# Miniprotein binders against BTB/POZ domain-containing protein 19 (BTBD19): the designs that were tried, part 19

Target 1, 291 residues: BTB/POZ domain-containing protein 19 (BTBD19), of Homo sapiens (Human) (c9jj37)
Amino acid sequence: MEPLGLVVHGKAEPFSAALRSLVNNPRYSDVCFVVGQERQEVFAHRCLLACRCNFFQRLLGTEPGPGVPSPVVLSTVPTEAFLAVLEFLYTNSVKLYRHSVLEVLTAAVEYGLEELRELCLQFVVKVLDVDLVCEALQVAVTFGLGQLQERCVAFIEAHSQEALRTRGFLELSAAALLPLLRSDKLCVDEAELVRAARSWARVGAAVLERPVAEVAAPVVKELRLALLAPAELSALEEQNRQEPLIPVEQIVEAWKCHALRRGDEARGAPCRRRRGTLPREHHRFLDLSFK
Short names: E, the ipSAE of ESMFold2; O, the ipSAE of OpenDDE; V2, 0.75 times the mean of E and O plus 0.25 times the DockQ between their complexes.

## First folded at step 22 (miniprotein)

Design Q1 (from N1 with R20A F21W; at its last look DockQ between E and O 0.82; V2 from the best seeds 0.73)
Fold by ESMFold2, look of step 22:
Formats: C-alpha cells, structure tokens, sequence
Structure Q1 (fold): chain B 291 residues (1-291), chain A 81 residues (1-81)
C-alpha cells in the first residue's frame, strides 16, 4: 500500500492578519513605490508581488538590484487603490468602497489580476447608483467589460433623465456614449436628448480643444431627428446655424420623412421611437416602409 | 530597477496635450535613468496613431529604445536606454 499524505490547514484568519500587517510596511521591504499625484511612498515585498502577479513579476524582475532599491513610480494610480491591490495580493482578500472601487478595478485590469477584477465588478454592480453609473460605463467601455457595460446601460435606461444630467454623463467618451444613444429603451424624449448631446459636446469641445461639431460627429448620427415635430426641426436648424452640431444632411433626411409621410424603415434607428419618446402627430407614420 | 508607469485617459485631453504632457514626464524621468512605461487608454484610431507617432519620435530623439503597440484601443509604450 502506498503512503498517503494529507493536506492539513492552519486557521486562515491569523495567517491573513500576519500578511496584512506587511502591507505598506517597511519591515523586510525590498521595493518602494511612489504612487499617484501626491507621490506617496508605499513599501512592498517583491516575493509577494511577483508570485501573485505577472505584471509585477515582469516590472520588478527576478533579482533585486544591488545596493539601495530604486523606487518604482506609478504615476496616476491613487494610493488608496494601490493599497487595496496590495491587500489583495498579500491576503487574497480586500475591503472595497464605493468611492475607490472603479480605481481598484482599473488597477486590476492594468495589472492583469483577473480574480480581483471579477470581485470589483461584483461590487460595482452592487453599489451602482445614478451618480456612479456613467463613470462605471466609461470604465466598462474602455476595458471591454461587457457584463458591466450591459448593467450600466440597463441602469441608465431605467433612470434616464437623472443620469443624463450628471457630470459623469458629460465626461463620457464618444465610444461610451454610443451604446446609450443607440438604445430604444431610454426614458427621455428626443428633443431633450438632442440638448443633452449638445451639452456633452460642449464639454468635450472644451476638453479636447476641438469644435463642438467635430466632437459630436461620431455620435450625432444616433440622434433620431425624424421623431421631432416640424417646429422642433426648424428650431434645431436655427440652433445648428448658431452653434453647429448636426450635419445638415441629417436634418434634410428628417425633413424627407415628414414630407413623404413615412418613417423609412430601411434606415432603422432614425425613425424608431424610444421608451421616453413623447407623442407627436406624425409618429403614426414612422413604422411604415418605403413603397 | 528604475521604472515609471504613466497612465493617461485619452478622451479627457486633446492629442496635443497628451503628447506634450507624456513627453515632459518621460523626458524628465529618462534624464534620471528611468525606463518609461506608458499606457494611453481610449481614443479614436486616428487620435491613437497621431499620439503614438509623435511620442515614439520624441522618445527616439531622446536616445531611447522604444517599443510600441496598439491593442484594443490602448497605446502601450516602453522606452529604455
């Protein structure tokens, strides 16, 4: 009969507590990070980082350098988020907070920490609210986090008027805004959505140092101008003359829908109502195909 | 090892500001002997190309060996002596 060994385990809490005590502890530290805008020093231990994280294994190398360790600068990660990453690497657990979880999630993606990423995703979904959702959507789109993106879009669809008025909405990239503008489930009227898009483009113009029309170009096609009444289209044309936002060709296509008394199903989205679309007399013709 | 890791959100800044800021950070650290790791997230393909070409040229003119990659809408730059 072959000898049999058993894996036995000590208590997890004292083991975890001992390792947690080394987080940002200069005792036995062989690497120092300079983190964030404040250039905060954070002490760490190469063996724990390298064995738990391929990004740090590559960044730190297999051998400590001779002499005094040189600091590693992590320019823009906030200290709180970096300490959370260290806590996870040292103890396989981490305390997450709403105010910092998106930065921890970002760091998890940057450092290739798949499990921490999934833990952060679960937490973000749990604490999602109107004031967080657009920033979360931006992170999801930036890093291709499809499940988070779906949850954020669904949340915004359910809270559309509030979400569109947030600072987070105004700060979205064009790529993050597109899934929202494509949604038939937004609870906002198209006239208000055009105003929201203009506000978004104005903020983007200031930030990117580009004309409003250039900032809006990637997304403006998703505005469904055929849903606007003729008086609203006329007002939009005057606004467009004063501050260009929408190509004239797009406005012309909306006028064609009115003139032909039909929605032109071949073009799809420009004629489809959204959940929040307010009724207008011409809407009874929007679902008709071209004959 | 001397490394600086720089992260930039492309949609928050003009390409010109990204190039200028990243270059000034990289130049200052390179003069101190740092290896430079830069990740620039987001942005249109045209914007990313403009940024990558400009930063690569600036870093190479500073005497650094530069490796660049664009993957999934992100610029990855590593510059070392």
Amino acid sequence: as target 1 above (291 residues)
Amino acid sequence: SKIVFIRIWAWRHSPERIIAWAWEQAREYAEEGYEIWIRIYGGSPEMLREILEALKELLEKAGLKVEVEIKDGTIYIEARE
Scores: ipSAE 0.680, ipTM 0.896, lowest interface PAE 1.4, mean pLDDT 88
Fold by OpenDDE base, look of step 22:
Structure Q1 (fold): chain B 291 residues (1-291), chain A 81 residues (1-81)
Amino acid sequence: as target 1 above (291 residues)
Amino acid sequence: SKIVFIRIWAWRHSPERIIAWAWEQAREYAEEGYEIWIRIYGGSPEMLREILEALKELLEKAGLKVEVEIKDGTIYIEARE
């Protein structure tokens, strides 16, 4: 009879506290990271990183040449986020903050830290506000974080006017803006949404060094111009002559909706109201079906 | 070996600027004998391909062996002597 061993467990807290003391500690350290734009030195322990994270196993698996451990440079990673990652790797716990959680989440995704990613996602949802939501949406879209994307869109639907006025909104990629513009639940009028899209495209044009219309091209198709009154369409046409934003063909399609006195989704003009759509006389002829 | 890891957000700049910046960063570290790891996140598949091809060419012209992968809308580049 093989002696039946009994597994016994010590307290987790003292164990984690002891390992926490090694975070960024040069004592027994055998690797130094140069982190962030400020090139901050961060000390770590190869064995701990390699056993906890496949990314670091690959990164550190290159045999150190004979001599001083070669620095690993993480030039684009914020130091605070990297220290949070180390805390998690060493202790299986982390203190998350609203101002840095998206950077920690990004690092967790980047390094394949699934548990840390999940903890970050849970935290982001809890601390989500108008100032964070657009940046969170960008991260969600970039990394295919579907649940976070849905939560961000839902939050923006509830806080549409405020969210559209944030810096974060202006900094969204086209890919991140598209889910918003597709929403029937946005609590804004289409005229306001067109103005917001113009502002977004202007910022993008400056940053991307492309014409406003080119930057807007991926997203403008989601603008529901058929919801605008004739006077608003005429004003949009005049503005569009001065500053091209929307293809003329899309404006013409909106005019066809007016002329035909019917919404025809089959003809490519979305005529569905949004939650925040202000009533106009011609809306009585448009199909109000929420998909 | 010395390693530099560079993350790039592709929607923040034009492809031309991304290529120029990434190359400038990579060149400096390559000259210092670093292995270069680049990850590029976001952007359209077309833009990512453009950036990847340009960076690969530049890194190869610098005498580096370049391994590249596009996975789930992310570019992975590893370049070494």
Scores: ipSAE 0.707, ipTM 0.902, lowest interface PAE 0.6, mean pLDDT 91
ESMFold2 (binder alone), look of step 22: mean pLDDT 87; pTM 0.859

Design Q2 (from Q1 with L59F; at its last look DockQ between E and O 0.83; V2 from the best seeds 0.75)
Fold by OpenDDE base, look of step 22:
Structure Q2 (fold): chain B 291 residues (1-291), chain A 81 residues (1-81)
Amino acid sequence: as target 1 above (291 residues)
Amino acid sequence: SKIVFIRIWAWRHSPERIIAWAWEQAREYAEEGYEIWIRIYGGSPEMLREILEALKELFEKAGLKVEVEIKDGTIYIEARE
C-alpha cells in the first residue's frame, strides 16, 4: 500500500508576516544591494530571491568570489520601489502607493514579475488622475502594456484640456504622444492641440538638444491643420516662420483643403473632427466622421 | 563578482548623451571590477541600434567582453573583463 499522504495547509498570514520580517533585515542575509542614487544598502536573502525571480537567479548566480558577498548595485532603481519588490517576493503581497506605483511597475516588468506587474496595473488604473496619466502612458508605451495604454488614452480623452497642461504631458516621448494625437476623441480644439504640441516640442528641444522642428517631426503629421480657419492658418504660418515647428508642405496641404472645399483623405490631410473641435464655417465641406 | 545594473530611459536625452553617460557610468564600475548590466528602454529602433553599436564599440575598445541584444524595443548589454 503506497503511503497515502495528505496535504495540509497552515495559515498564510503568519507565514507571510514572518517572511516580511526578513525584508531589508541583515539577519541571515547573504546579499547586500546598493540601491538608488543615495546608495542605500538593502539586505536580502539569495535563496528567497533566486527561487521567486529568474532575474535575481541569473543576477545572483554568478559565482560569488571567495570572500565578502560582493555588492549588487542598482544605481537607477528607487529604493522605495525595490523594497516594494522585496516585500512582494518575500510575502506575495505589497502595499502600493500612487506616488511610487509606476516605479514598482517598471521594476516588475524589468525583473519579469508577472503577478506583481498585474497587481500594479490594476492599482494604476484605480488611482489614475490628471497628474499621473501621462507618466502612466509613457510607461505603457515603453513596455508595450496595451491595456494600460488604452486606459490612459481614454482618461486623457475625458480630461484633455487638463492633461495637456500637465508637466507629464510635456515630458512624453514622441512614441507616447502619437497615440494621443491620433485620437478622434480628444476633447480639445485643433488650435489648442497645435499650441500644446509646440510647448511639448520646445521642452523636448531643450532636453534633446535638437531644433524644435526636428523634435516635432515625428508627431506634427498627426495635427489636423485642415480644421483650422484661414485666419488661424495664416497666423500659424507667421509663427512657423519665426519658430519652425511644422513642415511648410503640411501647411500648404491644409490650404489646398480650403481651396478645393473638400477633405482629401487619400492625400494624407486628415479632415476628421475631434470631439473637442470647435465648429468653423469651412467644416461643412469636410468629412467630419468620427472613427 | 560585483555587478552593477543600470537602467536608462532613452527618450530623456539625445543618443549622444545616452552613449556618453552610459559609458562614463560603466567605465567607472568596470575599473572597480564590476560586471556591467545595462538596460535601455524606449526610443526608435534606429536610435537603439545607434546607441547599441556605439556602446559595443566603446566596451570592446576598453578590452571588455560584451554581449548585446535588442529585444522588444529594449537594449540589453552585459560587459565584463
Scores: ipSAE 0.735, ipTM 0.911, lowest interface PAE 0.5, mean pLDDT 91
Fold by ESMFold2, look of step 22:
Structure Q2 (fold): chain B 291 residues (1-291), chain A 81 residues (1-81)
Amino acid sequence: as target 1 above (291 residues)
Amino acid sequence: SKIVFIRIWAWRHSPERIIAWAWEQAREYAEEGYEIWIRIYGGSPEMLREILEALKELFEKAGLKVEVEIKDGTIYIEARE
């Protein structure tokens, strides 16, 4: 039988501390990054980046460039988030903070750092609150992070009125807003949800330089107009004349529900109540179908 | 390594503004000899195709070699001389 060797380990803390001391340290540095809008210089060490991260292996290459190296420019990542990425690459550990974790998560996804991504996801769900959740939902939808998306939707369902009033809600993409509007568990009344959608579309219209109706088109069919009373539908028609939001055909389908006293005539506008739907007299016939 | 990495959130800007800003930043760095890496996240497939075709044309007219890809709602552009 061949002799066996034994792997023995020194203490992790002093090893990690030594490597942490090299984060953003020009000593032995062979690459400089310019990060963020403030163009902060961050010193780094190519061997640590390349051996730990295929993105940096590709970005930096095997050999330093000729002459005095030009900085590598990372135009939008905040310095704090980039330093957190470096700390993780150097030490396999990182201190995460609520104020920066979504940017660290974004960087982890962009740089292909699967373990850091998972650690950030665990942290985000622990620190999720009303003021963070919509931005977190947007990140989740943008990068296809299904677990985070489901957690954010559930959080918003539990805190609907507060979440819909946040800046983060107004800044959601249409793709991120859709799972919210499809939810039967949202704790808001449909009249309030229509107002929230209009506010969202106004912000989007200003940002995208498009008419409100065009911004709203991908999401407005998820508004359940059949749940609105006739007076509310009439008010909505007047608001639409002043600022078009909802196609008239969708409002017509809701009126047909009232005229025919059946829910099936409004199947283009869902008739299902949400958890926050306030009762109206006509709701007593919405459960009926024409077959 | 002369590389600039530019990230853009497509849902936060009009396609016209994205094209103009990405081109202006990329042109500035290309004049300094940088390779340009751009990632544009989000947006509808139609919006992303519009942005990609416009930027590809601009980079190619400027004499750059351009590699482009759209994957899962993201535009990936690498332009070099």
Scores: ipSAE 0.707, ipTM 0.904, lowest interface PAE 1.2, mean pLDDT 88
ESMFold2 (binder alone), look of step 22: mean pLDDT 84; pTM 0.822

Design Q3 (from Q1 with R49A K56L; at its last look DockQ between E and O 0.83; V2 from the best seeds 0.74)
Fold by ESMFold2, look of step 22:
Structure Q3 (fold): chain B 291 residues (1-291), chain A 81 residues (1-81)
Amino acid sequence: as target 1 above (291 residues)
Amino acid sequence: SKIVFIRIWAWRHSPERIIAWAWEQAREYAEEGYEIWIRIYGGSPEMLAEILEALLELLEKAGLKVEVEIKDGTIYIEARE
């Protein structure tokens, strides 16, 4: 017997457009952000941020303090990415672009915006290419985004030669590089992978101000030196004398496989071929068991 | 509220540069009355321990009250007066 009520809806587009007009609009604004390294001012509205986002609820508090408001400083988020976050908070919609989506994704994770995060992930997957994939992998590893990580690794496995030559590859953390080096599906030969790892370690050495060998230590065991021919191992030893990269013990284990003509002690991942491994005569011996 | 939010990618800088830069930012904003929220992502456990030990020493000597959480390889620091 209770009277039935009917929820009716106005048109979403004019409502969204009206709220969109308030993004970075000083009209009615009660908070100012200083965003990024350029320290750009961005005007916003506390009620929309706090109601839509627990991070901003905590950051802004319930009520403004007395006196002149101080800006809230967000030191590293780019202005474009922050404006995208505001657009989403105000309108529940956002226009995403390839050039900024990884920064929007980063902000979504940091601010705890689960739906925006998922929307960004779907978009990243759609626009993934050789020039974006390593940066996307880094974001995925940094924030534990397992599905994005799997998609990035699969993309790199399919485009290995091109991906390993990108600046994004050279800028990977060790933690982001490990899933790649562990992959049996990389379409590069081990000799080239060793060269790529050295290039990566040189860049890391410069930015971390550490020796190349120290930078490479977390990842070098994933290099499968038993797959290298003796001439290639000899060349590697010469390079190692000039710029140490790989512990001598690891090189010794590879020589042991050649000397014994067996792979018993190196049968794990360090002896396993990858999709891109070029054939070498000694590879037929690596499958032989020691007596 | 007076808050500065600082993000640091640990794999892009030496620990010494991270410590120096984060301390300089924290000191400057604390003098203006800001709470300092710092997140440091992506370092090895050994590197993060070095950074955290040095930053806590500097922040506490400056008279700041510091809360720290380590979760999923990320350091979360909140420092207030």
Scores: ipSAE 0.708, ipTM 0.911, lowest interface PAE 1.2, mean pLDDT 89
Fold by OpenDDE base, look of step 22:
Structure Q3 (fold): chain B 291 residues (1-291), chain A 81 residues (1-81)
Amino acid sequence: as target 1 above (291 residues)
Amino acid sequence: SKIVFIRIWAWRHSPERIIAWAWEQAREYAEEGYEIWIRIYGGSPEMLAEILEALLELLEKAGLKVEVEIKDGTIYIEARE
């Protein structure tokens, strides 16, 4: 009978604390990273990185060349986020902060650190506020983080007025804005949503160096212009002549809804109210059912 | 080997600016003998295609061997001598 060995476990905390002391420590370090725009030198240990992360295993290769450890440059990674990644790799724990968690999450996704990603996701949801939510939504959409996307959209639905006024909202990609504009649960009136979309498109136009209408083209189709009153549509048409935002055809389709006194969802003119839609006289003729 | 890792957010700027910036970063490190790793996140398929085509052309003209992988809407580029 082979002697049955018994696995015994020491305390995890002293072990983790010892390894934490090696984070960014040049002692016994065999690799140096140059991190961020400030080109901060960060010292690490190849064996620890390679055994914990396939990305670093691939990045660092098998053999340290005989020479000076060749620097690995992470020019676009914030130093604070990278240090958080190292803390996690070395200790299986990390101190997360609201101001940097999205960068840590990004790094976790980028490096394939599934457990760290999950910890970041849980933390983001706990600290989610009006100032963070649009940036979190952008990250969620970019990396296909479905649960986070749903939580961000739900948060914005609950805090629509405030969220639409944030800088983060103005910096959303079209892909990130689309889920918001598709929501029946937004707590804003359509006239306000049109104004918000215009502001978003103006910022995008400046940044992307493209016309406002071109920047808006992917998203404006989600604006429910049929919810606007005739006077509001007329005002929109006038504004649209001065500053093109919405295709004329889409405005014409909204007028058809008024003329026909019915919503035509089949023709792509959504007539469903949002939660924040202010009542107008013509809404009695529209399909008000939430699908 | 010396490696530079460059992350690109493809929605933050025009394709032209992204290409110019990415190339400036890549060129400097390529001249120093770095292997260049680029990841491009986000953007429309059309924008990503435009950026990729331009970067590939620039990297190849610089004499680098370029490997490209596209996975889950992310572009992965590795360029080396």
Scores: ipSAE 0.713, ipTM 0.905, lowest interface PAE 0.6, mean pLDDT 91
ESMFold2 (binder alone), look of step 22: mean pLDDT 85; pTM 0.816

Design Q4 (from Q1 with R12K E46D; at its last look DockQ between E and O 0.82; V2 from the best seeds 0.74)
Fold by OpenDDE base, look of step 22:
Structure Q4 (fold): chain B 291 residues (1-291), chain A 81 residues (1-81)
Amino acid sequence: as target 1 above (291 residues)
Amino acid sequence: SKIVFIRIWAWKHSPERIIAWAWEQAREYAEEGYEIWIRIYGGSPDMLREILEALKELLEKAGLKVEVEIKDGTIYIEARE
């Protein structure tokens, strides 16, 4: 029986500090990345990247070509986020900042860095505020980060009025906006939500170079127009004639709810109140059950 | 080999603009002998298919061999000489 050797461990801190000194260091570097829109050169070590990350193993290949290390261009990755990724790969630690954590999270997902992704997710939840939450929601929806999505929606439910007034809200995709509009727990009135959706659709129309109504089409079905008073519906109809946002059929369906004095859940018009729904006279006839 | 990695957020622009921008970037790097890696995140399945088909056609017309994958709502494109 060969004598079983004893595994002994040195201190982690000096080891990590030594490797940290190699981050963006041309010394012993055998690969150069050109990163970001400003094309910043970032120096790295192929062996460290390849052993820590399958994405970089594939990207860098097996053989360093005989010549000058061929540049790898990461044209759409912010340099700060990439340096954070390198810090993590080299040291298994990273300093995260609120202003860049979503970019680091994006890179972690993109490169398949599960531990870094988890660290970023924990950090985002800790630093989540009204200015960050919509962008965090967008990232969560885009990458299917269910727990983060739930946390972002819950945060917006608690801070609905402020969140709906942010630039981040206006920049949401339809897919990211839908979870918000489906929430019964939004602390805003439906009239305000319609205004917010209009503002969102206007921004989207400009960016996507499509009509406001086309941009709004995926999300407007989640607006609960039956919660609006008759005078508000009439005003919405007039505004909708001038600037199409909502299909006329959806407005007609809201009028049917008024005429029938019943929420027809079966016909797909949600008549459920939101947490922030202001009381109106006709609401006494609507089903008020929260799912 | 020289590689360029391009990330595209599909909700920030029209499909037409995404295709045009991605092609412009890809063409520039292809002319310089880069292998082109493109990832497109977000968008509807129909939009993603439209973008993918258009970009694939453009890259193939440029004489590149194009490999494509759609996984979990993300488009992966790799194009080489």
Scores: ipSAE 0.722, ipTM 0.908, lowest interface PAE 0.6, mean pLDDT 91
Fold by ESMFold2, look of step 22:
Structure Q4 (fold): chain B 291 residues (1-291), chain A 81 residues (1-81)
Amino acid sequence: as target 1 above (291 residues)
Amino acid sequence: SKIVFIRIWAWKHSPERIIAWAWEQAREYAEEGYEIWIRIYGGSPDMLREILEALKELLEKAGLKVEVEIKDGTIYIEARE
C-alpha cells in the first residue's frame, strides 16, 4: 500500500492580506498600468495577472522575465474599478460598492473574468434602485447580459414614472430603450411616454449631433398612438410640426383607428394597453379581433 | 509589452467625434511605439461600419498593420507596426 497524501490548509486571512499588500505596490512589480483619463499609475505583478486572466496573458505576452515595469495604457477604465479587478485577481475576493460596481462589471466582461462578472451581477441586483437601473440596463444590453436585462426591465416596469424621469433613461442607447417601449407592463400612460421619448431623443440629438427625428427613428414605432385621444393626437401633430419626432404615417394610422372604430384594421398601429394606460372613451373598441 | 487599450461608448458620441478622438490617440501612441487595441461598443450597425472603415483607412495610411472585426455590436481594432 502506498501512503496517502493529505492536503492541509494554512489560515486564509494572512495569505490574502499578504497578496492584498501587493496590489498597486511597486515592490517586485514588473508592469505599470496608466489608467483612465487621469492617467493614474498602477503597479502590478505580471504573474498574478497572467495566470488568472487570459486577457492579461495576451496583453502582457509570454515574456515572464524581471525588469523595469513596462507601460500599459488603459484609456477609460476608472482607477477604482481597475484596482477592484486587481484585488480580485490577487486575493480571489473584492469589496464592491454601488457607485463603482457597473464599471467593475464592465471590466470583468472586457477582461473575460467570468466569476467576477457573476459576483458583480449578484451585487448589482441587490443594490438596484431607480437611479442605477437605466445605467445597469444599458450595460446589460451592451454586453448581452440577459438575466440582468430581465431584472432591470422588471424593476423599471414596477417604478416606471420615476425611472423615465432619470438622467440614466435619457442617456440610454436606442437598443436599450427598445425593450422598455415594447413592454405591456410599463406603469405610464402613452401620452407621458411620448413626452419621455421626445426628451430622450433631444438628448440623443445633442450628443450624436443628429436631428431628433433621426435619433428617434429606431424606436418610434413602439409608441402606441392608437391609445391617445383625438385631442392628444391633434396636440401631437402640432408638436410634430414644431419639432419632428414621429413619421406622419404613424399618426395617420392612429387616426384610422378612431375613424374605423376598430384596432384590427389599422395595420401596424399598436393598440394594446399597458398597465399604466389611462382610460379613454375610444378604448372600448381597441380589443377587437386580435385572437 | 507596450500596448494601449482604448474603450469608446458609441452611443455617447457622434461618429465624427469618435473617429477624430480615436485617431488622435492612436497616432500619438503609435509614434511612441505602442501596439493599439481599440474597442468601440454599442452603436448602430451602420454607425459602426462607418467608424471602422474610417479608422482602418487612417491607421493604414499611417503605416500600421491593422486587423479589424465587428462582432456582436462591437468594433475590435488591433494596429501594430
Scores: ipSAE 0.719, ipTM 0.904, lowest interface PAE 1.2, mean pLDDT 88
ESMFold2 (binder alone), look of step 22: mean pLDDT 87; pTM 0.860
ESMFold2, look of step 26: ipSAE 0.711; ipTM 0.903
ESMFold2 (binder alone), look of step 26: mean pLDDT 87; pTM 0.862
OpenDDE base, look of step 26: ipSAE 0.717; ipTM 0.907

## First folded at step 23 (miniprotein)

Design R1 (from Q4 with F5Y; at its last look DockQ between E and O 0.82; V2 from the best seeds 0.73)
Fold by OpenDDE base, look of step 26:
Structure R1 (fold): chain B 291 residues (1-291), chain A 81 residues (1-81)
Amino acid sequence: as target 1 above (291 residues)
Amino acid sequence: SKIVYIRIWAWKHSPERIIAWAWEQAREYAEEGYEIWIRIYGGSPDMLREILEALKELLEKAGLKVEVEIKDGTIYIEARE
């Protein structure tokens, strides 16, 4: 009879505390990371990193040759986020902060730390506010974090006016902006969405060193110009002549909707009202149903 | 081995700027004998292709062997002597 062993557990706290004492500790360290733009030296232990994270196992490779451990430079990783990752790897716990959680989440995704990713996601959702939501949406879209994306979109739908005025909104990629512009639940009028899209495209134009219209091209199709009154559409057309944003064909299609007194989604002219759409006289001829 | 890891957000700057910046970062370390790891996130497929091709060429011109993997819209580059 093989002796049946009993698994017994010690206290977790002293164990974690002991390992925490090794975080960024040169004692017994056999690897040094140079982290962030400030080139902060961060000391770590190869065996702990390798056993907890496949990314580090690959990065650190086989046995250090005889000599000073060669530095690993993480020039683009914020030091605070990296230290949070180390804390988690060493202790299976981490102190998360609102100001850095998205960087920790990014690192967790990057390093394949699924549990840390989940903890970060839970924390982001808990601390989500108007100043964080667009950046969170960007991260969600970038890494395919569907649940977080849905939560961010829902949050922006509820806080549309404020969210569209944030710096984070202006810094969204086209891919991250698209889910917002597709939403029937945005609590803003279409004229305001056009203004927001223009502002977004202007920032993008400066950053990407491309024309405003080129930057806007992926997203402008989601603007529901048929919801604008004739006077607003005329004003948009004039503004668009001075500063191209929207293809002329799309403006023409909006005019056709007015002339025909109907929407034509099949022709790329969605006429569905958004939650925040202000009523206009011609809307009586449009499909105003929400999905 | 000496390794430098570079993360690139492909939507934050023009492809030209990203390429220039990434190369500047990589070149310094390459001259010092570092293995270069580059990870590129986000961006359009066309932008990613442009960045990838340019970086690959620059790294190869520097005498490095370049390995590339594309997974889930992310580009992974490893370059070494």
Scores: ipSAE 0.683, ipTM 0.895, lowest interface PAE 0.6, mean pLDDT 91
Fold by ESMFold2, look of step 23:
Structure R1 (fold): chain B 291 residues (1-291), chain A 81 residues (1-81)
Amino acid sequence: as target 1 above (291 residues)
Amino acid sequence: SKIVYIRIWAWKHSPERIIAWAWEQAREYAEEGYEIWIRIYGGSPDMLREILEALKELLEKAGLKVEVEIKDGTIYIEARE
C-alpha cells in the first residue's frame, strides 16, 4: 500500500509577500551591509542568507558577534543588483530588468547562486540587443560563461557594423576582443576593422595610462592585413608612423604576401577572408598555393 | 561579520593603479579590524602575478595573515589578523 502521509501546500503569494517584506527591513535584522560606491546601508537577516547561499554562510559565520554588529562592506556591487539578490534569496523569485541584469548575473556568479545565474542567463539572451551585447560578452569572458559567450559572438557576427561602434565594444578587455577578431564570420571589411581596433586601443590607452601600441599588442596579430590593398597598406604605414598601433613586422608580412602572390602559406600573416570582406584585385591570388 | 569585499576589473586599470588602490582600501579597513576579501578579475598571467606578489607583500608587512590563489584568470586574496 501507498504511504498515508500527504504534503499539502498553502498559497505561495502570501508566503512570498511576507518574506519580501523583510528585504532591507531593519525590523528583526541582524546584519547590515554597506553596498556600492554610494555606501548605501542594506539590512538583512543572517539565517535566510546563510541557509540559501554558501558564500554568505562563509562571509557571515555561524553566530553574530556580541554587542553592536559591524557592517559588512560590499564595495562595488550596485545597490539595485544586491537588492535583487536578496529578493531571490528571500522569496525564490526576482524581477529582472535589462538595465541591471548583467550586474545581478555577476553577483550570482560571485556568490555561487547557480539557479539565479541560470535565470539571469535566460533573461540576458531574451533581451540581448546591439547596445547590450558587448557588455554581456565581457561578463561571459570574465566568468567563463561559454554558452553566453557563444550567443554574444553570434549576435555580434550578425550585427557587426553596429556592434563595433558601441561604447561597449570600446570598453572590452583584450581577452573579450580576441574571440571577435578571430571570427571569420564578422560582417565588416578589414580596413574598417583596423579603424575599429585603433579606436578601441585609444580608449584602452586612456584608461590603462599606456601607449596605444602597448594596449593593442595582445590583439593586433588577429588583424588580417594581407586582405588590404597595397594603397591601403601604404596608408596604414603612414598612420602607424603618426600613432603606432601595429608592429612593422606584421605590416612587412602583409607586403610579402603581396610580393609572393600567395595566401595562408606566407609566414603567418592571415589571408582568410571574413564574411564582410570587400573584394580587392589581389584577393584572387590569395587562393593560390606556392607549390 | 567584519568583512570588506573588494572587486576589481583588471583590464580597466594599470597594475600600478590596481596595487595602489587595493592597498589603500585594504589598509583603511584593516585598521578598523576588518577582514579583507579581494577579487581581481581579468588581466594577463604576468600582470596577475605582479599584482598578487605586491599586494601579498604589502598585506603581510601590515601584519595580516594572507591566503592567496590565482584561478581561471582571477586573483583571490583573503587577509585577516
Scores: ipSAE 0.727, ipTM 0.908, lowest interface PAE 1.1, mean pLDDT 89
ESMFold2 (binder alone), look of step 23: mean pLDDT 87; pTM 0.859
OpenDDE base, look of step 23: ipSAE 0.650; ipTM 0.883
ESMFold2, look of step 26: ipSAE 0.719; ipTM 0.907
ESMFold2 (binder alone), look of step 26: mean pLDDT 87; pTM 0.860

